# VHH binders against Reelin domain-containing protein 1 (REELD1), part 3

Target 1, 156 residues: Reelin domain-containing protein 1 (REELD1), of Homo sapiens (Human) (a0a1b0gv85r24to179)
Amino acid sequence: FSHGASTVACDDMQPKHIQAQPQHQDSHHITIHTHRTSYAPGDKIPVTVRSSRDFMGFLLQARRVSDHQIAGTFVLIPPHSKLMTCFQEADAVTHSDKSLKRNLSFVWKAPAQPVGDIKFLLSVVQSYFVYWARIESSVVSQQTHSSAHSDDRMEP

## First folded at step 1 (VHH)

Design b09 (framework vhh_7ocj_1)
Fold by ESMFold2-Fast, scan of step 1:
Structure b09 (fold): chain B 156 residues (1-156), chain A 122 residues (1-122)
Amino acid sequence: as target 1 above (156 residues)
Amino acid sequence: QVQLVESGGGLVQAGGSLRLSCAASGFTFSYYAMGWYRQAPGKQRELVAAISSGGSTRYGDFVKGRFTISRGNAKNTVYLQMNSLSVEDTAVYYCAADIYSLGPWTEDYDYWGQGTQVTVSS
């Protein structure tokens, strides 16, 4: 749709375009940069999508590696995009218009409860017949402690 | 305010030709991408041909080499020249317009015409 992905795309991340099939994964010109390799519950993680070609539409989610369930929410989104609800409020981002896009910056917020390792999933629509589904970021691991150096405060 | 009015449809024998016209009014035609879609009974609407504001063209696989899309900005009209028609080309043909492109959001194109029937007999 010109004003964003439909909720029927929430599970398979496919545009429901008549007679269109996804392009091969190796043919896209897009990268998803996570600014961190790990997260703790409640953390805010910057995520940047970069493309060497213009595109018109997209759908972005974070998914648990263990069971592919949607996890977390988006708290900052770029212009020409909008939040959408697949399962819980603000758990996905989609385009809000047909403007050409190339570089998009987001902030994703981890749930307060641990959900395990996650990865970002992106579908991108260049035109009605030219789209890429479920482009994956690198894994962002759930942190088991605050860094190599633990919290020095003793609390019961 | 805005109108897309198709004309030139009708009955033609296989191997024949038709020229469809779509006259546009109520918007700045030269800024818009224009195109033709068709829908046969029991089938989904499919792309026939599209032309950008800059004149680049795209065609559906089944019509490439037989159909030609063109535009006359001075007359606010887009044309579809249909040659070597076959019974499989029988459908209602719809004119469409979009300010950006005739891309992924067919249901959200800015404007659609009412359609014109093309019937090809054997």
Scores: ipSAE 0.000, ipTM 0.121, lowest interface PAE 16.8, mean pLDDT 79

Design b10 (framework vhh_7mjh_2)
Fold by ESMFold2-Fast, scan of step 1:
Structure b10 (fold): chain B 156 residues (1-156), chain A 120 residues (1-120)
Amino acid sequence: as target 1 above (156 residues)
Amino acid sequence: EVQLVESGGGLVQPGGSLRLSCAASGFTFSDYWMSWVRQAPGKGLEWIGRIYYSGSTSYNPSLKSLVTISRDNSKNTLYLQMNSLRAEDTATYYCATEGILYPSDAFDYWGQGTTVTVSS
């Protein structure tokens, strides 16, 4: 019913609207901003959805680039949204009501296990017949190594 | 269980008016945004407009001078008032619940439609 996405959308991220078709990808007014281009296992990554126009529904997930599997969990979500479980608890976020939305801020937590590069996928509903499916963020690359600083200071 | 039943369609002369009704049952009508949608013979669906739970409305700009949408939450009924009808308004008219993403039962609430024919 009218209070968010259900688990049947976890795989294809499509609304089950009768005789509606997704809008062309080039026509959406929405972007997904990650505040970092890379992450380490266990990191918390801020994610912001920005829209120049109002929308009322959405479904947000993080997906592995290599095999498109859902990865990580959401630990902070905006008002008028709710956590959803597709594979593991809190691995997706959807709307909780039909209030109009423009800018939504989330925090995604990377798994402790390596999952490789990820991207965020978003489906957005402006109205019953006007929706966009699987809007993609930029890739957020997994960091695998870090080197300690060991520079020596020399007097001139 | 959830049911939307449109009524009020029929044959009308050009320039005439009609009021369509949609009777809702099996859900909490007052919690839903409701829309009217039409389909002319051999053509795709055309969204007419919506009404929010508060009674505020939003219309297809091409149709807003022709139509008015209203609701009566105490009667679980949605209305579409149409004036100055033209032959091109001949269509089957549907009421529907709006903005449902991925319901767990994998369906949206949609009526069977009522047919409006505008002809001399």
Scores: ipSAE 0.000, ipTM 0.135, lowest interface PAE 14.0, mean pLDDT 75

Design b11 (framework vhh_7zox_3)
Fold by ESMFold2-Fast, scan of step 1:
Structure b11 (fold): chain B 156 residues (1-156), chain A 121 residues (1-121)
Amino acid sequence: as target 1 above (156 residues)
Amino acid sequence: DVQLVESGGGLVQPGGSLRLSCVASGFTFSYYAMGWVRQAPGKGLEWVSDIYSGGETGYADSVKGRFAISRDNAKNTLYLQMNRLKPEDTAVYYCAKDLGYEPLWSEMDYAGQGTQVTVSS
């Protein structure tokens, strides 16, 4: 759709274009840059998508490394995009129009409950027959250790 | 019920010509952009050409100057004239509705069953 991905795409992150197949993974010109390598519950993580070529549509999610389930929510999104609900409110971002896109900046918020290591998955649509599915970011590791100050608070 | 039926493919020698046809039914043909895409053996889909409802045309660099797209709105038919064919043009050619109109995350854009073009000596 011109105004965004359908919830039918929440699981496989692919458009259901008749007779279309995803392009080879290595042929995309896109990077997902996570500005942090680790996060704690409730943290806000900046995420930037950069492309050397124009594209029109996309679907972005954060997924648990352990079981591939969607995790966290998006709290800041770029122009020409909109929030989408797959499992919980605002857990995905998709395009809102047909404008050409290259550089998109987002802020993802980690859930309060521990969900383990995560990575961002991005599907990108240039046209009906030219799309890439589930382009992966680097892993963002969950911090398991509380600050030293937490130990001090237990002693009083 | 939207249907697209391609024809005109076949075996041809390098340097030869073929004319592909696509007969459309189930929608107001003149309202929609139409196009051709192809899939070569072992490769992904490649956009070949499109023609908008107003008659404006586009071509992939690989076919520009050799292929010509046209439409006959009175006959609900899309054409692709292919000249100076090369072995690398070997592919299944598909007719597609709504190229450029709703290309993003569509679940219901309609391509036909395709027609095989084989260019070999």
Scores: ipSAE 0.013, ipTM 0.315, lowest interface PAE 7.6, mean pLDDT 82

Design b12 (framework vhh_nb_b201)
Fold by ESMFold2-Fast, scan of step 1:
Structure b12 (fold): chain B 156 residues (1-156), chain A 122 residues (1-122)
Amino acid sequence: as target 1 above (156 residues)
Amino acid sequence: QVQLQESGGGLVQAGGSLRLSCAASGFTFSTYAMGWYRQAPGKEREFVATIYSGGDTYYADSVKGRFTISRDNAKNTVYLQMNSLKPEDTAVYYCAAIDTWYPLSESDYDYWGQGTQVTVSS
């Protein structure tokens, strides 16, 4: 869609009703740069999409490595984009118009509850006939807190 | 008022070259993406190449390395240089002008030319 992805794309991150074929993963000119390799619950993680070529549309999500479920929310987004709800409010970002884009900066907020390691997934539409689906970032590992058991003393 | 006029088609031997041109009028050419499509007898129309307003290009896998798309905004013209032609490149080649995001069918495209025949003999 010219004003953003529809919610029917939330699961497979594929453009709907386009007769274009997905491009080979190694042919895209796009990287997802996470400014951290790990996060703690509630952290705000800057994430930047960089492209050597213009593109017109996108869908960005963070997903759990363990079960591929959408995780976290976006709290800052660039111009010409809009927040989208797939499962929880603001858990995805899509384009708001067909203006040409190259470098987009976002801030993703980790959930308060542990969700494990995550990665960012990006689908990009360069034109109606040319797209890349589910471009992956590097994994961002969850910092976990260990708890000690207090039951190691001898019983009476 | 809007017109896309293809030219440069013809008969050529396998391994040969052709240069197609598409002259556009009646819209703001420089802001549109321009594309080439082709249709062989009995088949659906397929994508060949596109060039965006900023000059970035994109190609179908079947033509990468052999075809080059270019544009001249001063002349409102888009070109397709076709090298190393194969019999399977035989088709009517159409010029298209694109200013919409998510076409649901060919009817969603802004403008189409009438086509130019390319025949590649073995």
Scores: ipSAE 0.000, ipTM 0.179, lowest interface PAE 11.8, mean pLDDT 78

Design c01 (framework vhh_nb_b201)
Fold by ESMFold2-Fast, scan of step 1:
Structure c01 (fold): chain B 156 residues (1-156), chain A 120 residues (1-120)
Amino acid sequence: as target 1 above (156 residues)
Amino acid sequence: QVQLQESGGGLVQAGGSLRLSCAASGFTFSSYAMGWYRQAPGKEREFVATITSGGSTYYADSVKGRFTISRDNAKNTVYLQMNSLKPEDTAVYYCAARGYWSPLYKYDYWGQGTQVTVSS
């Protein structure tokens, strides 16, 4: 679509308007940079997509490492993109037009409830015949808050 | 130890139906995408259908409207209901399993296959 990915792509992150098979994952020129290596519930995490080549379209989601379910929402998106609902409002971002893109900055908001470690997943369309599916970021680990202490000694 | 075991293949006349089953063990079935591939004599293995862990289904154009893939997570089994079979559907059918983090169309585990022969 010239106006963004469809919800049919939410599960497998493959563009359904593309006839070609996805390109080999090692051949892409794109990285997903998270500004934090860990997050706490409710945190806002800046996420930057950087490419050495122009691309026309994309689909971005955050996924749980444990069960690959979509997690969190996007609260800030770059120009020429739009929020998309796969399962929960604003849980994905896609392109809004065919303008050429190289660097995109987002802010992802973690759910209030713990969801464990996550990865960002990106599918990128360079043209209607060339795309890369499910490019992965590094793991962003859930910060563990200790509810226990080793010294339960109480003074007066 | 991972095992995928197909069953339900056989000889059927054109226009007939078959239901293939694939029993899985040795991995957390509910978190894997399951697929069916086939290979006819002298041809490359080709995609037939897949069902994701979330239940989304995808089909090759050659089988859309005739084949239905489904899964039963309680039984660790994936099924392929094949209707309106054609001689061109004659092939060995393979069950395959793919973890979410594995590349698309690169399945991690494969069954031994079950022969489907459509006479005409």
Scores: ipSAE 0.005, ipTM 0.236, lowest interface PAE 10.0, mean pLDDT 80

Design c02 (framework vhh_7zox_3)
Fold by ESMFold2-Fast, scan of step 1:
Structure c02 (fold): chain B 156 residues (1-156), chain A 119 residues (1-119)
Amino acid sequence: as target 1 above (156 residues)
Amino acid sequence: DVQLVESGGGLVQPGGSLRLSCVASGFTFSRYWMGWVRQAPGKGLEWVSDIYSGGSTGYADSVKGRFAISRDNAKNTLYLQMNRLKPEDTAVYYCATKGPYLRSYFDYAGQGTQVTVSS
């Protein structure tokens, strides 16, 4: 669609075009960068998408590694994009027009409740006939509690 | 350990019908893309139909109006109702799933079930 992915793409992250098939995973020229390798509940995590080639459309979500459920919300999005709701308000981002894109910056907010390790998943439409489904970021691990936060080292 | 077990294939005359089933185990079926792909003798894999967890479906032009894909998430089962079968539909039919991780158009496939349409 010229004005964004429809909600029917929320689950499989595939465009609903006539017989368009996804390209092989390793043929895309796109990376998803997270500035952090770990997060705590409620954290805001910068996420950047960088491409060496132009694309027209996209769908971005964060997914739990354990059960692949959508997690968290997006609080800052780039120009030529819009928030969409798959299951919880603002839990996905899609394109708002068909202008050519290469570099996109987002801020994702972790839920207040623990959701475990996550990955960002991106589907990209280069043209009506060429797309890549579910391009992955590196894992962003949920921080584990540590006793190193205590200053009390006295013997009983 | 992901498993997909197809059944329901067989020999049928042109114009006949068959219903294929696929029982899935080892993953949360209700959250995954599911589909059918086929391979005719001497040809490559051909996508037939797909369905995601919300029920939205896609079909190859060659089967539109004749085939219907459906799923029963409570039973972890995928179905393909094939009507008005043609000799050109003769193939091994594979149940396939595409996980949330980027791969080709399917991540796992079963052993397949043979459909032969012959007079």
Scores: ipSAE 0.000, ipTM 0.141, lowest interface PAE 14.5, mean pLDDT 76

Design c03 (framework vhh_7mjh_2)
Fold by ESMFold2-Fast, scan of step 1:
Structure c03 (fold): chain B 156 residues (1-156), chain A 120 residues (1-120)
Amino acid sequence: as target 1 above (156 residues)
Amino acid sequence: EVQLVESGGGLVQPGGSLRLSCAASGFTFSSYAMSWVRQAPGKGLEWIGRIYTSGSTSYNPSLKSLVTISRDNSKNTLYLQMNSLRAEDTATYYCARGYRWLPSTAFDYWGQGTTVTVSS
């Protein structure tokens, strides 16, 4: 997408207007660094994306480990990116232009209410024909609540 | 318990229209992409299309002009509108839940199916 991902990508995090298959996830040259391994409700967590190769586009979300629901909002985004709404305002970030990108810094804000452990998910478009879908960060555990499976919405 | 129940199938005349429904329960329906898939007698599965949590849709190009997928999150219901039905549209129609960590055509839960027969 020249000017960012559309809301049709919110669920599967895949580009919609390409002829290429997604690349094998082990072949990408990208890491997602969270500067903390745990968070408390309302915390602001720095998140950096680092790539050894240039890319044109991306879609970044935070997802609950327990049910894969999108969680939290982004409060600081890098140049050549824009906020988008998948479910709640500012719950995702995408590119705003086709400029080449390599290192991107974000700040993610945890919800005030507990949402359990989370992971950041990143899809990256290197060109119109080459992309990697759903690159995962390490788990960021909820402080004072270490169980990823204690979601209030997971009931019999 | 995750449950998907299709309804609305039946006998329809060539050139007619039909609307299928899928009632979802046991999960947060509004948080998942949903798809329709069909299987004609003696043939393989054919993906029809999907609808994302945003309400946006993506279709099999071979079927795009004939179908519309919609959802009502307040009723936990998925819909498939079919127009200009032909004998080749005779199939069992399934609704399926997309898994967020998998490709858009991968599914973790399927309904029982509802049968559509297009015949004079």
Scores: ipSAE 0.000, ipTM 0.130, lowest interface PAE 15.9, mean pLDDT 76

Design c04 (framework vhh_8ghr_2)
Fold by ESMFold2-Fast, scan of step 1:
Structure c04 (fold): chain B 156 residues (1-156), chain A 121 residues (1-121)
Amino acid sequence: as target 1 above (156 residues)
Amino acid sequence: EVQLVESGGGLVQPGGSLRLSCAASGFTFSRYSYIGWVRRAPGKGEELVARISGSGGSTSYADSVKGRFTISADISKNTAYLQMNSLRVEDTAVYYCAKGWYPRGYTMDYWGQGTLVTVSS
């Protein structure tokens, strides 16, 4: 992926390199930190990727826990990255060049409609031959705040 | 019942163009569904050539066809299209229209009968 992941990778989040070898999930040196453990519709959630080793390429998406559907959009991305459309405009982020990366900060925006609990999924390319697919963040739960006690109005 | 019917296949010279159509019935295009074109040639296996969301939104293409093929949808006619330009001998295959639905993951649940495209000099 010298200039970013292709849309063919949107579904399985794997690089389409002929000689690329997927690494076991437990061998990666990468964490995805979500600033919050829950979100409300329309919220902007900071997401930080940290790695103890340099990597060249990546693909980041937010996925619903219930059905693995891509959810939400990215509104702030780091240098040397670009927005990508898998299903809805700006619903994924990929690298724009092969410069070495370690720490990346993003802001993800939740849809206005409820989509349930989500996880961030990250695929990382360390080199042409070495990658990790679908590294998972912790679950970010959708808040179902009851506003019933604060709204005493009777609606028609 | 969900049904997909392809048309527009045929014989064409290298460098020529063809437009495939996929008429859908038994369902309405939605934001959470996608329509794709999958081709199969002897010895090459299946290749997802192009995909479009059912609402006519986002599109994606295999690297082998980028810049040459264009997928589109007419929601009012419930029909998807694949415009194929600058055709090559290696594009010869049976082209299938397929529908997927995200609640079941990224799999194609419904398939048409296929239409043969032959690119020959």
Scores: ipSAE 0.000, ipTM 0.110, lowest interface PAE 14.8, mean pLDDT 75

Design c05 (framework vhh_nb_b201)
Fold by ESMFold2-Fast, scan of step 1:
Structure c05 (fold): chain B 156 residues (1-156), chain A 119 residues (1-119)
Amino acid sequence: as target 1 above (156 residues)
Amino acid sequence: QVQLQESGGGLVQAGGSLRLSCAASGRTFSSYAMGWYRQAPGKEREFVATIYSGGSTYYADSVKGRFTISRDNAKNTVYLQMNSLKPEDTAVYYCAAKLWGYTSPYQYWGQGTQVTVSS
């Protein structure tokens, strides 16, 4: 879709392109950088998508490792993108137009309730017949203990 | 409603292979997302793999590249092909199904089948 993914893609993260098949995982030139390896409930985690080649469309979600359910919300999105609701408001991000994209920066907010380890999943569309489904980030592990509200100590 | 029955578990040596099957009874099997979970003694139930109604798949990191989930909608069956088995894969394996929602939790569960991998 020229104006973003539809909610029918929320579960499988596949564009519904007639007679198109996803490309082999090893053929994409895209990485998802999570700026931290762990998170606590309510944390804001910067996430950067970097590509060596232009692409037109995308769908980004955070998924629980344990049951692949969507987790958390997006609070900062790049230009030429829009928030999407799959289950709860702002739990996914998709493209808003067909402009060419390479580097996209987001901020993801962890839910207040513990949801376990998560991964970011990204589907990318370069053209109607050329897409990659569910490109994975590294795991971002849930911390077992939340930070104290008053703990702003420097590590000497 | 939907009833799930696993089969294919057993004893296998490390490096071996097993294929688990889950037969679903009930209506609209093709609309369900199907999953596999496992539980080792004294541990919490953990996710293994899922296959959505559209055929796309998702795997836990611990099994990626070794396990393959597939489905046959004509036979109302989901499969888990387990290759390069390790002692750490020893667990009761559960089949699960969910009908509705883009992110709904699994609603229906089988009774489980034991997989034991000898060192």
Scores: ipSAE 0.000, ipTM 0.164, lowest interface PAE 11.1, mean pLDDT 78

Design c06 (framework vhh_7ocj_1)
Fold by ESMFold2-Fast, scan of step 1:
Structure c06 (fold): chain B 156 residues (1-156), chain A 120 residues (1-120)
Amino acid sequence: as target 1 above (156 residues)
Amino acid sequence: QVQLVESGGGLVQAGGSLRLSCAASGFTFSSYAMGWYRQAPGKQRELVAAITSGGSTRYGDFVKGRFTISRGNAKNTVYLQMNSLSVEDTAVYYCAAQYRPWTLSDYDYWGQGTQVTVSS
């Protein structure tokens, strides 16, 4: 990655030009935090990436748990990043330069139509030789789960 | 130099099938995401199906389960298999190629479109 990921990375979320093997998931020092564990259609959800070590590049997407398809759009992004289109305008965020990054805050907007539970996926490039692909957040559950016999409205 | 050429459109009866092809030239096909869009008279152009360079697919809700997108990188061609066609599928179908380079610009290539007409 120099000035951001290309659409060839939309599916596997791997840097295509790095001469390095992906690092094992257990060895990264990066977390994806959302202030909410659930969302409703159209909601704006804050998402924060925190790292104990500097990194230079990244690709962030929200994916449906059911079929791993990209879902929703990003409406607020941090400095030194840019919106990217994989399938729908602004459905991914990538770096705009090689400046070192550590903490990044985003706002993700849920689609108007139900898409089910989602996870945020993050790939990061720490240096020329080191990257982690598809770091996962915790699940963010859709509040209005479709069940013929479920009354989700009555829960809280 | 860059060219996307659609073929396989035509007139078909409701319940029938068509297979659209889009032959690409002038760019590195395997590096691009490919998509099919459609536009009916008086309506906005909408996504029918898309396939990434890695082979992951996405479909519009109105065609899911009936249409299948696939690609042949060796032939620089993307396909749309359309089954169980209905009158509501009548539209001009456009092939598109999408690439986001390292710059801040997006690059999209579009074909001229092929007409699909479904009669009752």
Scores: ipSAE 0.000, ipTM 0.150, lowest interface PAE 12.8, mean pLDDT 78

Design c07 (framework vhh_nb_b201)
Fold by ESMFold2-Fast, scan of step 1:
Structure c07 (fold): chain B 156 residues (1-156), chain A 121 residues (1-121)
Amino acid sequence: as target 1 above (156 residues)
Amino acid sequence: QVQLQESGGGLVQAGGSLRLSCAASGFTFSHYAMGWYRQAPGKEREFVATISSGGSTYYADSVKGRFTISRDNAKNTVYLQMNSLKPEDTAVYYCAARPYYGWLTSEYDYWGQGTQVTVSS
């Protein structure tokens, strides 16, 4: 749709098309930059998408590393984008028009309840049937990790 | 600059055949769905046929079994083979290029200037 991804795309993040097999390229010039490597429940995390080439459509979500479930909500979004609901209000962002895009800035808000480590996933449509699905950011770790055993028995 | 250029229209007797061609430039042809629409005098533009980038086809009921849409990605050209033509097929035929349906648009973004097809009895 020229005004955003449909909710049918929430799970697989693939553009839906009536009759085509879109060409999926393995090379892309897009990165997802998170300004932090860790987060606490309720934190607001700036996220930027940077591309060396123009693109027209996108879908952005945060997913738990453990079970790939969507996590958190978006509280600030760039122009020419809109919030969408996959499972919980404002848990995804998509394009609102077909204008050319390169650099997009977002703010993601972590849930109050612990959800573990997360990654941002991005699907982009550059030219009609050329797309890249589920481009991954670096992991953003939850502040509490299991098995960080400090040796309190070090007596010099 | 995007351009769609139709050719192959003309006058033909009922029961005859014509092949329309549409040459495309200015975009990555192989990544677009292509279609044909027609408009008779005083009527709204109506859908005729479409072909996806992967070669899947869909036809209006009024032309199914008589018309065949095809494409040649090496030549950036889409074709409409029209057989068993009827006077009711008389119209200006337009080539259209459709961007990505699910995320970009459900409308055809690019249209040609049209080619006249006249079928006499």
Scores: ipSAE 0.005, ipTM 0.169, lowest interface PAE 10.7, mean pLDDT 77

Design c08 (framework vhh_7qbe_3)
Fold by ESMFold2-Fast, scan of step 1:
Structure c08 (fold): chain B 156 residues (1-156), chain A 119 residues (1-119)
Amino acid sequence: as target 1 above (156 residues)
Amino acid sequence: QLQLVESGGGLVQAGGSLRLSCTASGRTFSMGWFRQGPGKEREFVASISWSGGSTYYADSVKGRFTISRDNAKNTLYLQMNSLKSEDTAVYYCAADYRLPYGTSDYDYWGKGTRVTVSS
């Protein structure tokens, strides 16, 4: 869609293009960079999408590794994009126009409640018949505290 | 952990109707129905996206079965009309963020509800 993904794509992250099939995963030329390997509840995590080819549309979500449920919200988004609501306000980002895109920077905010390990999922539309569904980032692990920790007030 | 509980199965005459329900213990994404008849492999019946905007049916049930959902109740439905003896099976509810292109496409499954269609 020229003005963004619809909520019908929230769960399967596929455009509903008639007679179009997703491209093979190994052919997309796109990477999702999470500059951290772990996060704590409430953290703001920078996420960058980089492509060697121009694309027109996208849908970005963060998903729990354990059950694939959407987690967290987006607090900063790039130009030519807009926030959308799948389950909770601002839990997804999509394109706002059909301008050509290659590099997109976002900031994702972790929920206050622990949600476990997460991955970012991205679907990308190059044209009506050329799209990639559910491109995965590396896992961003939830920070865990040792059960044996002791607070001695040792920080001056 | 997410639990799915099916209900509504039973004995019905050919040509009759049944409505199956599946209640989830929490939020779900894409959901679907599968079935397994006596001596057969588990097969896809119908699927629905979270918004209800996309539905997909097996050719054998198209025009007879209708899948729907009520997200406020965390409940999935399958309205089965014009039932045939070959619809006899245990019906399973499944949930995931994917549409079921195969039996491995869903990670969460119920224990099933039995439907018997008499000739």
Scores: ipSAE 0.000, ipTM 0.165, lowest interface PAE 13.3, mean pLDDT 77

